# VHH binders against Flagellar brake protein YcgR (ycgR), part 220

Target 1, 263 residues: Flagellar brake protein YcgR (ycgR), of Thauera aminoaromatica (c4kar8)
Amino acid sequence: MAELSTPSPASPAPLDGGRGDELEKFTLRGARQILQLLQDLITHRGLITAHTGGGHSFMTAVLKVDEERGRVVLDPSPDPQANRRALAAPRLTCVTQLDGIRIQFPLVGLGEGQDKGRPALFAPLPAEMLRLQRREFYRLQVPLAHELSCLLKAEDLARKPVEVSARVIDIGAGGVAVVVPTGAAEFVIGGTLPACRLALPDGEPIELDLEVRNLNRQTQRNGTEQLRVGLRFAALPRAADTRIQRYIFKTERALNAKARGGL
Below, E stands for the ipSAE of ESMFold2; O stands for the ipSAE of OpenDDE; V2 stands for 0.75 times the mean of E and O plus 0.25 times the DockQ between their complexes.

## First folded at step 19 (VHH)

Design ND14 (from LD83 with I110Y; framework vhh_7pa5_2; at its last look DockQ between E and O 0.47; V2 from the best seeds 0.70)
Fold by OpenDDE, look of step 19:
Structure ND14 (fold): chain B 263 residues (1-263), chain A 121 residues (1-121)
Amino acid sequence: as target 1 above (263 residues)
Amino acid sequence: QVQLVESGGGMVQPGGSLRLSCAASGFTFRTYAMSWVRRAPGKGPEWVSYISPLGGSTDYADSVKGRFTISRDNAKNTLYLQMNSLKPEDTALYYCARDLDLWDSGKFDYWGQGTQVTVSS
């Protein structure tokens, strides 16, 4: 009577690994990116809530970025007690918003001093800045002036392989929406389009697999019917993901700058 | 439309005090650095004082240091200049000015109409 050892139920994979990886996609670590984002905060006059711990916080702003000294200049609180707490804190957690996007970054090594005879708080440049875009919902509308295209490998009604050049109308971390002429190919929801090519402005096209998630017929003003296809990235290399994220970030910044009359 | 309206000027004797106010409207006051600038008769504009957006940083011209105090109430969208120990040399039209830069002073994009301060015996 061979005791069938019942396989021990596989311990559920720790849920924590997926959230960390998702946050990394929105974390800026490049010195240039950090400097630019800090400069954007200055340009847009973003107020910052600096958390000192223990449930305490104060309002501040980045007044200047001192690149030569590798530090940020912060507006002190008019409350001396808040400044004392800030200086005593081993770490500040800074939270702000820019264009509706939550930005969070740590500051370590806060000190007080003077710049040009003016009192200020100083901290080394942050090592990282988190730009929290709700990944699930954020879709960048691709500007018409900067067209993205995606070469779709699909099948026609006869199941013959066809390549369709599609205009990308929106892009996010999880996929793209494209428009194609009606009848250019047959798309099936849940179907995979292998070895497609997404063309970004910054280099060679990205090869990727796409999954059809939704189909919507649209009639243009001129009476022409087009098919909007929502596509999910089925398999995206890390390098490609990084490029896409960089594109989204850069484009969003440019659009916002233009909207503010800065360009 | 951005508006800055100064008030509180007047005539005082040497050694007297005045408090100037500037009512700001048409922009998010708490996000801008503000300055006081003055223009004496026959002279160019002179920067007087600076205050950071949240009011945690202030600066003064050497000519007024120790005598003038800049402050702001962001809830009231109002800038203040307390002037003590006034001298005849302080006689000028005083302007509230919005700083273009948050830290580097000297460039302003908006000015009020000014309020006259006259210090005379």
Scores: ipSAE 0.884, ipTM 0.954, lowest interface PAE 0.5, mean pLDDT 89
Fold by ESMFold2, look of step 19:
Structure ND14 (fold): chain B 263 residues (1-263), chain A 121 residues (1-121)
Amino acid sequence: as target 1 above (263 residues)
Amino acid sequence: QVQLVESGGGMVQPGGSLRLSCAASGFTFRTYAMSWVRRAPGKGPEWVSYISPLGGSTDYADSVKGRFTISRDNAKNTLYLQMNSLKPEDTALYYCARDLDLWDSGKFDYWGQGTQVTVSS
């Protein structure tokens, strides 16, 4: 009989693939580095969330690295349906953490089998592993009360300049996401917005160049349409980066204190 | 302080059944593979069964395959061994053991005092 576990809280989601170029410098591709990182997961008994697609995932662990056969041995789920989804998936996206460092890697060619009668899931060693410190993947959800805004220097459909004041909904080391009314400007993925101004609570607005990385139309509770625009910082002076990181740190600290102090 | 406490042993006639339990504390139970190990009178320890940290993989010694079932409840930090069709040669002191190795059995760093199982007519 299968051992059932209590449903886990929300599983860590894989990082957005649209950040691929920014993440390349954190990607391990050397065979020795990959083997060592997998061995570190075993030694530290890291639990892994394996995403099988369609919003489904299951908990697993690397039980062994079989270097001679070039494969990893994974703990199957006690839930047979989770195992069936994993075996049907063209790719597993594995997410875990080691000492505050996020680890993410794909597994392709997952199979079910036995090693001398002991059943497990098996996959070839991953060709790459992503290894990120928290600041490189974290996005602060900006409290509505902070009223953070970004003045976007954009263009309308006729390529005429237009300035749009956009509310910042999240912010991280590499960029922001903002919301604007539908039709406020024409945004094109890959397009650049020079000389925008990010208004933090302290100090002068930060002048920065932004690149449009994603667009998502959102319908509000009242039926109003707005556009979520994901923006990457193109070139960010160190002083500007420091101010952004300071804002994130102070805001997160204040939010954590409020959550604990509200017992 | 790691603690493993076995229970559920006793005397049973051949063909009978017992369920052993092992209460674990002092460590993060779901990150360790676990095993049952037994010591029959006059013999050294014998590995009986293995279960993976999240419970998706189990394995058994040939002498108990088809008769014994290992399971775990990670929410209750408890390991189980359901023992059916018991034979006199199953008579032993049964230990639950924390397996240091996640896949290959044999590096047990902690075990309990054991629970006695006696199978006789």
Scores: ipSAE 0.674, ipTM 0.884, lowest interface PAE 1.1, mean pLDDT 87
ESMFold2 (binder alone), look of step 19: mean pLDDT 86; pTM 0.865

Design ND15 (from LD83 with D59S; framework vhh_7pa5_2; at its last look DockQ between E and O 0.64; V2 from the best seeds 0.75)
Fold by ESMFold2, look of step 19:
Structure ND15 (fold): chain B 263 residues (1-263), chain A 121 residues (1-121)
Amino acid sequence: as target 1 above (263 residues)
Amino acid sequence: QVQLVESGGGMVQPGGSLRLSCAASGFTFRTYAMSWVRRAPGKGPEWVSYISPLGGSTSYADSVKGRFTISRDNAKNTLYLQMNSLKPEDTALYYCARDLDLWDSGKFDIWGQGTQVTVSS
């Protein structure tokens, strides 16, 4: 059914599992915290995108937290096919937003039933909920004209030191993604790259430690091979964080001003 | 400004049908549960039916089950009540109501002025 509601400022797509360690500090596991956050969703009428896997999802809402039975009551879809997919799924990944804060949580053990003549979907309370401010999940796509680079102090296959100047393709509060030529260095998921240098336009390069989180090999249109390396900031100093956030804010504002003004 | 406007009432003989509409404006309709409530002459309010915010759950008072059907069109911000097999006991002023409680009905904060349904021979 088509919706005419005002869109929320956040992507409804789930955050991927490759970032799980980065998200741990934003994960709530206390029963009291989870109950309060679910109640806040009810009070603020948060609409939820529930992902069932295979690219399927449906819109729902938490109608009630049934503390006595330890479960949530969800608005079933008016489309019976969506309900069947949800009930067949081993888990739902629920994504929503509350006052610019992204909220994501799993539901397992979904069932259907009735409460006083009202059909609904029911699930046990989630064991965890992610609660993220926009700056904590947002990644700015770096304009090519900015030529942001990061000097990586890495190792080759023989564990010999190498330095690689990598182009930064996206940047957020928790890390960067960079692109390097295939074979420029040996990257190991979970490995630490100490004393790397991130070059921002507004001052001296930032020295920081990076941790490898993901690796993707890519072949460009012209057949050139490259490696996309997802890097997490380890122990980011406060001053460095401020500079990174300022860069993101200024760049985003400049892009929005061009879209607004037109030519 | 938040507003609910009912329409579609009228006079009908027993066994007849009517379709009520309720136009909503000034709020995000699809995030609220909605109900129909009626007041017969000399009686207090009687809850008639409920529909969940996204329309996947409905319920009815025993007195109207099988005869009335609640629905909503969230794209048009409109709530409906299809009333079939009408009885003289259904004579009442019918209101649509916005419910602040999404599941356990009864915290109605906004009501329309109502639309009169009269069932008589």
Scores: ipSAE 0.698, ipTM 0.887, lowest interface PAE 1.0, mean pLDDT 87
Fold by OpenDDE, look of step 19:
Parts: structure tokens; sequence; C-alpha cells
Structure ND15 (fold): chain B 263 residues (1-263), chain A 121 residues (1-121)
């Protein structure tokens, strides 16, 4: 009986450094804003997944915000081992949801103690809290079985116009990541690729302008080098946005249904 | 409908044990702090014990400390009170109560009907 190793919940992918600027607008750093959001979590009784690293996490809640002492009071795990891991971790990554919005924040300096004779975990107030609206930041991984393609209008090293058919790896409301063969075209970060064509399964390709946001060279297992290109939608018609959103929603639903039926 | 239903009360001799249960329905049980409160004849309500939403934090009144144990099963939406070394002074109607606050106990918004515990020789 092969113990089906339940895939360890994928550690939230490190927020790739290039997304840092885009995430900044969604990052709360003001003390008052942070306090308010923590209070909102209490009011709405939001449960928090606290990640301790190494693929481990436990459920907690903010029980109280102690403004005078500048700390949060967290519900300990009923599992002593989880608490030990939490206390040993240099940083907790806390993830929760409020009104459909993903909230993520770090806690550092976790300690255990008592307040009014009640055991609790204590941490200083977070320095920052990220509030991500799903619509803007969610990236659907495009299933290999349902390939999307994007025709890129780019230039080669000689500045000659070239068209490159790229496979879409992921798609979100704000853009796509694609893979191209190395040397297929020259890409410049911050450069615009005009009149590209994104092929969706539901109809004619969408014509759109794309801005190059990041470039990553990847070596495949077979030794082939590919270029991953992160592209932002520079100009997206409303109708195109609607189609993209519909595709994302439909595909996500289908993936989730498969995941549930395969259990 | 939000409801709490206590069970497990009865008559026991001094030194005996009882286990109370409280079945919760109509709300997301795992997100609320819960308490046991008791009312003895001719006395006001007395807070007995508190448990946090996930069960990682518990507290007890001095009168029951070391004898009573509060616990919860969030999968079953059930609160428990294990009572050991019962005394005549523990005779009361025991209520399950939903705490209004997650940490500051003392205010409750929902109560059960209570279960009678009688400790007598």
Amino acid sequence: as target 1 above (263 residues)
Amino acid sequence: QVQLVESGGGMVQPGGSLRLSCAASGFTFRTYAMSWVRRAPGKGPEWVSYISPLGGSTSYADSVKGRFTISRDNAKNTLYLQMNSLKPEDTALYYCARDLDLWDSGKFDIWGQGTQVTVSS
C-alpha cells in the first residue's frame, strides 16, 4: 500500500523580487492601518494559517491586539509540536482571507507566555501586511493539456521584426508568463511588444500590447535552454479582459473539480 | 438557528466525576471562544472555564482549577467539561456559553438551556 504522500502544501512561492514594486501598492505599512486590519481579523473571526517553514504550518487566530505593548496575541496550537516549531522559526508567514481578499503578513520574535492566566503566543505587531485582491495577483498555471499560446511580435538581434509563437505558462488579470526558445528574439525589460496575439480556447485570438517585465533563463531537464518572459498587459480592451477572466475562472473551476474527484 | 445544547449532567457522590458535553449548531463553532458558566441555587452566575477557538488556550476559575478540564472537538462542533473530584459546592446548573470576545471573557451572546449537576452524599 504505497502511502500516497499528500503533496506538502506548496510553500507560497517567494514573492519574486520583480513583483516587489507591484506588491508595494498592496502593502500596508502604516501603524494605524495594520492595527485596523488586525482588528478586522478579530472582528470577522478570521482563522490564520501560520507557516513556520520546512513545509510546516498550523492554524491560529489573532485573539487580541495589545496596542499598549505593541503586540499581537495568537491562539496557540493544540499540538505542542507545532508550537515548538513556531517558536523556533525565525519568522512566521501568516496567511488568511478577509472578504475574499488574501492577507499575508510576517511575524517575527514569536514568544510564548500567559495573559490573565491564559497561555498564548505573542509577537510584535507586523511591520507590514499585504492585502492582495485575487483579481489582480492571481496567476493561473496553464495546464499542459490545455495549452495557450501567444504570438509575440518582437525583434531579433539585428532589429529585424520576428514573430515568435510562445507557450503561456501562467495567466492572470495583469499579464502572462511565456516560454520561448533561447535566441528566438531579443527582449528588453521595459520594452513594449505591440499587436501581439493571445490565443484562448473560446474564440479568436486577442490582440494586445505587451510590456516585458522580467526575463529568466531556464534549463530544462533535457538540457535545452528556454527563456521565460514575464509580460504585462500594456493595453487590454475591456472585452479582452472579460474573456481572460472568464477563461481563468472556468479553468480554475475545472482544475479544482479534478482535484476533488481524484481523491 | 444558533443553538447550544448541554448534556451529561446528573447526580454523583462527592469525589465522583462527570463529563459534560455541549453540542453547537447554527454557527462556525471553530471561530468562537467558548466558556462554561454555572449557577448554584440562590447564587449568581459563576464563570467556570474558557477555551480559545482552536483550543490552544484554556483558563479556569480558582474554585475548579486542577479538577476540571475544558476541551473541544471542532470537527464535531462539541465543547466538553471533564469534572473530577466533585464537591457539594459544585452543585449547579451548568451552561455552555459562546464568548462574545475571543480573549476577554465575561460577555456571552449565546447560552444553552443548561445541564444539572448535583453532588450529594
Scores: ipSAE 0.880, ipTM 0.954, lowest interface PAE 0.5, mean pLDDT 89
ESMFold2 (binder alone), look of step 19: mean pLDDT 86; pTM 0.869

Design ND16 (from LD83 with R30Y; framework vhh_7pa5_2; at its last look DockQ between E and O 0.45; V2 from the best seeds 0.71)
Fold by ESMFold2, look of step 19:
Structure ND16 (fold): chain B 263 residues (1-263), chain A 121 residues (1-121)
Amino acid sequence: as target 1 above (263 residues)
Amino acid sequence: QVQLVESGGGMVQPGGSLRLSCAASGFTFYTYAMSWVRRAPGKGPEWVSYISPLGGSTDYADSVKGRFTISRDNAKNTLYLQMNSLKPEDTALYYCARDLDLWDSGKFDIWGQGTQVTVSS
C-alpha cells in the first residue's frame, strides 16, 4: 500500500480530429525518424500525458526504445486503476513536448509484462508521430470585447451570392472558426468561399479565400440557434500570416496578464 | 547544487528493520530513475534496488528480494528503502544514486554520501 505522490502538471488535450488534413504535412512516418524522436524524448526526459479515452489520462515516460523487438517501454502508473484503463483502451493518445515543440502519437496494442524481471507497459513503435510548433496547433479563443469578424462571400440555397458578417470565435495559423445565424447561407464541407475579409484590429481587413472544414449547429442557453463554421485559410500571404500571429501573441499575453492564466 | 543525502542508518540485531531515506535537491527528481547501491567491507559496490521515474516499476537484487521495498515520494523529492528481516550480510554503507539511464541501470552520475547499516548482535 505504499503511496507515491507525483507532481501534477497541466494535462494537455489531444488535438481535434477536425484538423487531420491540416496536420498531415507535420506527420512523421519514417521508421528512422520515429526512433530518433522517441530517443530524444528519453534523452530530454519528456513527461507524457497518455489519454485513455473517456476524459481519463495518466502520466508516463518512455523508459527505453527496444529497436530489435520494435517496441517502446513505458513507465507504468503506481495507480493500478490507471494501468487497467490504459490496458483496456483500444489506443493511447500520447501528448508531450520537446523543447517547446508539441509531440503527439498513438500507441496501439499496449500490454503489460516484464523485461528481464522489470515490470513495464509495452507497445509496438507508433506508425506515426506529429511534431508541431506551438503556432501550428494553438487556437486563440477570441475575446468578445474584440468583436473580431469575418465577412463571408457565400451562397444561398439557390447558389445566389450572399454576404454574411460572422463573428470569429477562435483563430490560429491555419484558420478560424466563426458563428452565423442559422440559415444565413449554405455551407458545404470542402467548399471554397473566395474573397472573404477578415477584420483584425490592427489595420485594413485581410482578403482571403476560405475552405469549409466542419459545421456544427449550436443552441445557446437563451434559445438562440447558430451555426459554427470551421474555416481553413486556402493560401495565406506572408504579411497576412504575420498580422495574424502578432494578434494572437498580443492577445494571449494581455489575457494572461489580466487573469494570470487564461487557458 | 545537485545533492542526494541519505539518512536512517544505524545498528540493529539480525531480523530487525530499518527505513532509509534519501533527500534530493537541485534537480527535477521525478524525471530520473533512482537506485540504492551498497558497499560492504572489503567488497565493491553492489546494486540493491531500482525504481522508475514515476514509481510504477521496481526491481531488486536477488539477495534482498522479498525483504527490501523501494519507494519514492515525488512531491517531497524523497527516495526510500524499507529493509526488513535484516541479516549480517546486509551490513554496508548504503547510497542512493541518480541514473542517467531510465531503464537499464548503470549510468549513475550522482551519489549521496551514504548511511551506515550495521547488523550484528
Scores: ipSAE 0.716, ipTM 0.893, lowest interface PAE 0.9, mean pLDDT 87
Fold by OpenDDE, look of step 19:
Structure ND16 (fold): chain B 263 residues (1-263), chain A 121 residues (1-121)
Amino acid sequence: as target 1 above (263 residues)
Amino acid sequence: QVQLVESGGGMVQPGGSLRLSCAASGFTFYTYAMSWVRRAPGKGPEWVSYISPLGGSTDYADSVKGRFTISRDNAKNTLYLQMNSLKPEDTALYYCARDLDLWDSGKFDIWGQGTQVTVSS
């Protein structure tokens, strides 16, 4: 019976120095931002994988942020050996996920102690927190209450130009997924749809070229067939990119606030 | 549905031991701090013990410190209270409670129905 050596979770590859500039865009360094993100982790009860080095890790959680003392309170491991390793480590690499976004941050200066008679691990507030929105992969699900539409310039089966108003179901920095009625237009994977119009709530529609990347037929609960079309932004002006990013950020924030019972 | 169900209560003599269990369902158990709270006849609720989500941090009321041990099995969604050296003063209805806050609040948002512990000669 060959013991399938569960491959040791590969130590997160050192953030290769060359992608440093791109990572900076996703790195929070502001004290207020860091505090807020830590508080968000508490609110969402996010579990953290803390890497101690040498291929070792343990599960923890942020229990409290002590702003007065400038420290984070962490849940100790029930395994004393894990805690010893953590305390001996010069640096913890903490990894978690919030709302599908990977968050990574270092903790330095870990110590053990008590707060109000309860045992805990303590660390100074992180100097930085990385929120890896893989821009390329993050897709905001568009809320039904805030409908986005995209006017697609396509061709029908007869190669006659047609305009199809499509509902946007998800949006990311790299493109949109839309739903169209079956037979509304003919889509070809790899084909370009020129001069389409994406309607955002904050102003005039954005004109952009879209590339068809995937097609998926979906049957609705009512038995109606729809076509989901994945579209890549083929050429996006910087101003348009900024607007899209702003929309995503604003919407995500609103959704998160609602999920927290704040709205 | 979110639910906590206590068990393991009973009648014991002074100096005896009991182990209480609390089965949790309907929520992600391992992400919540949990507590035991008791209510003696004619008295208000008294906090007994606390355990952090991963179980690495525990706390006890002074009245039970050294005698009671809180633990949890996150794989089984179960909270435990080992009670040793029981005293008549420990006679109460014992509740499992979900902590609203992970550390400070002392507030609870979900309670079980309780299990009766009676310590009598």
Scores: ipSAE 0.879, ipTM 0.953, lowest interface PAE 0.5, mean pLDDT 89
ESMFold2 (binder alone), look of step 19: mean pLDDT 86; pTM 0.869

Design ND2 (from LD83 with Y50F; framework vhh_7pa5_2; at its last look DockQ between E and O 0.64; V2 from the best seeds 0.68)
Fold by ESMFold2, look of step 19:
Structure ND2 (fold): chain B 263 residues (1-263), chain A 121 residues (1-121)
Amino acid sequence: as target 1 above (263 residues)
Amino acid sequence: QVQLVESGGGMVQPGGSLRLSCAASGFTFRTYAMSWVRRAPGKGPEWVSFISPLGGSTDYADSVKGRFTISRDNAKNTLYLQMNSLKPEDTALYYCARDLDLWDSGKFDIWGQGTQVTVSS
């Protein structure tokens, strides 16, 4: 039976809960969807890192889904101390990856027992499961030396057109975060900024429509107030998407090479 | 090439002990449940013991409970069976088997040639 995919190692840390709004569209809440994803973990023999809090975790796997009792059955640790920490934890955060798909879900109410004479850990089915590709959650922190910018076509307080050159501080497949001086333009959450231009190093600026997703006041080291604007790409052309992903890939590789001392 | 190679069999007197080893290669050992299965002369296969992929759950046939201990070392891709208090009825060819069903021991897709255990005076 060579058709089964080899599981990837489980991811070590849970995603930040403060990104809940960005993650909601990747969150499964339907009972049928959750059961199918758990079955996929079983079929692909996914190894799971279960985080018990305080920096502690242990390796496990979903052995089966017990639909009659509404429970998942997990492989206990051979280390009794890990099992005790898991049973004492108010919540486990389970993290795994299958072929570049990150899967994360909480388990509450973990207990121990036997299933047909075999020791196991049990928990009620999770109420939600996160399923997403790296592209959907990764944001590159733009190196200051790159000086990436985005020309925003916005409006001032008098609703007159204004162009603002904004420094890009992070970039992902779905959008950018930029900073502008406070008062440079009026931004409204949900508003659309048409025909903005994103400057990447490898060619002509990309023309695209942006949607304002969040606004936060930010203070620089010198005390100057700036506005951090989270922007979503609207209807991104595939060629532009390719250029953005290429930039992210090359920059990440370059940063990793420097971290290894140029090896 | 998926391969399981058993070793550690031999002749031993009643009450003695043996430790069987099974070296696995060609697949990701730690994602599979494993079992020991034995075949006594003139008999069909008998499931002996089970261990879950990460080693936290074990199970035994009633005939060997308390005497046999299954274990695994996933870093070395090796399965073990410690057999104590051996009886003449334990005489059999012992196979290491890869188990596809984590809670049932009836679905084996790979095993080796076996290692002979003979318990006699």
Scores: ipSAE 0.512, ipTM 0.814, lowest interface PAE 1.7, mean pLDDT 85
Fold by OpenDDE, look of step 19:
Structure ND2 (fold): chain B 263 residues (1-263), chain A 121 residues (1-121)
Amino acid sequence: as target 1 above (263 residues)
Amino acid sequence: QVQLVESGGGMVQPGGSLRLSCAASGFTFRTYAMSWVRRAPGKGPEWVSFISPLGGSTDYADSVKGRFTISRDNAKNTLYLQMNSLKPEDTALYYCARDLDLWDSGKFDIWGQGTQVTVSS
């Protein structure tokens, strides 16, 4: 009986340093804002996944905000081992969701004690809280059953103009990731691909300019090498943005409905 | 519909034990703090015990401390009260109650119908 090693919950990918500037827009640093968001978590009874490192996490909740002492009161785990790990961790990474918005914040200086005679965990108020509005950072994985394509206008090794039909693997408000055959075109990070065409199911292709943001070579299971290209929308008309958002919303809803019906 | 249903009450001799259960339905049980409250004949309601949403924090009235144990199974949406070393003064109708606040106890928004506990020789 092969013990199916439950895949260790993937450590939240380190926020890649290049996304740092974009994340700053969504980072709350004001004391009042942080207090309000913590209070909102209490009001909405938000459960928090606290990551202690090493692939370990436990569920908690903010029970109270103690403004006078500048600390949060957290619900201890019913598992003593989880609490020990939490207390030994130099930093907790707390992840939760409020109204469909992902919230992430660090807690440093965790301690245990009592509040009004009740056992609790305590931490200083977080210095920052990240509120990721789904719209800007959310990348919808495009279902294989509903293929999107993007016609890329690029250049080959000889700088000859070429058109490459690329499969879209994910889409968000800010751009798309596509896969192309290796050698189909030459891509340069920071380069612009003008007058590309994104094909959506709801109508005519959208013409747009794309900026190459990342390149990743991937080997498929069959041994075929493909190039994953991350592309930013360089100039997106408002009408196009609306169509993309509508597609994302509709598709996400359909996926969620299927996921709920399959349970 | 939000509902709490208590069970497990009965008659026991002094020094006996009982385990009360409270089945919760109609709300996300794991996100609420829960309490047991009792009402003895001719007396007002008395808070007995508190448990936090995830069950990591518990609290007891001085009158039951060391004798009673509150617990919860969030997967089963069930609250428990293990009562040991029962005394005649523990005779009461026991209510499961949903705490309005996560930490500040004393305010409840949902109650069960109660289960009778009688301790008599």
Scores: ipSAE 0.878, ipTM 0.952, lowest interface PAE 0.5, mean pLDDT 89
ESMFold2 (binder alone), look of step 19: mean pLDDT 85; pTM 0.855

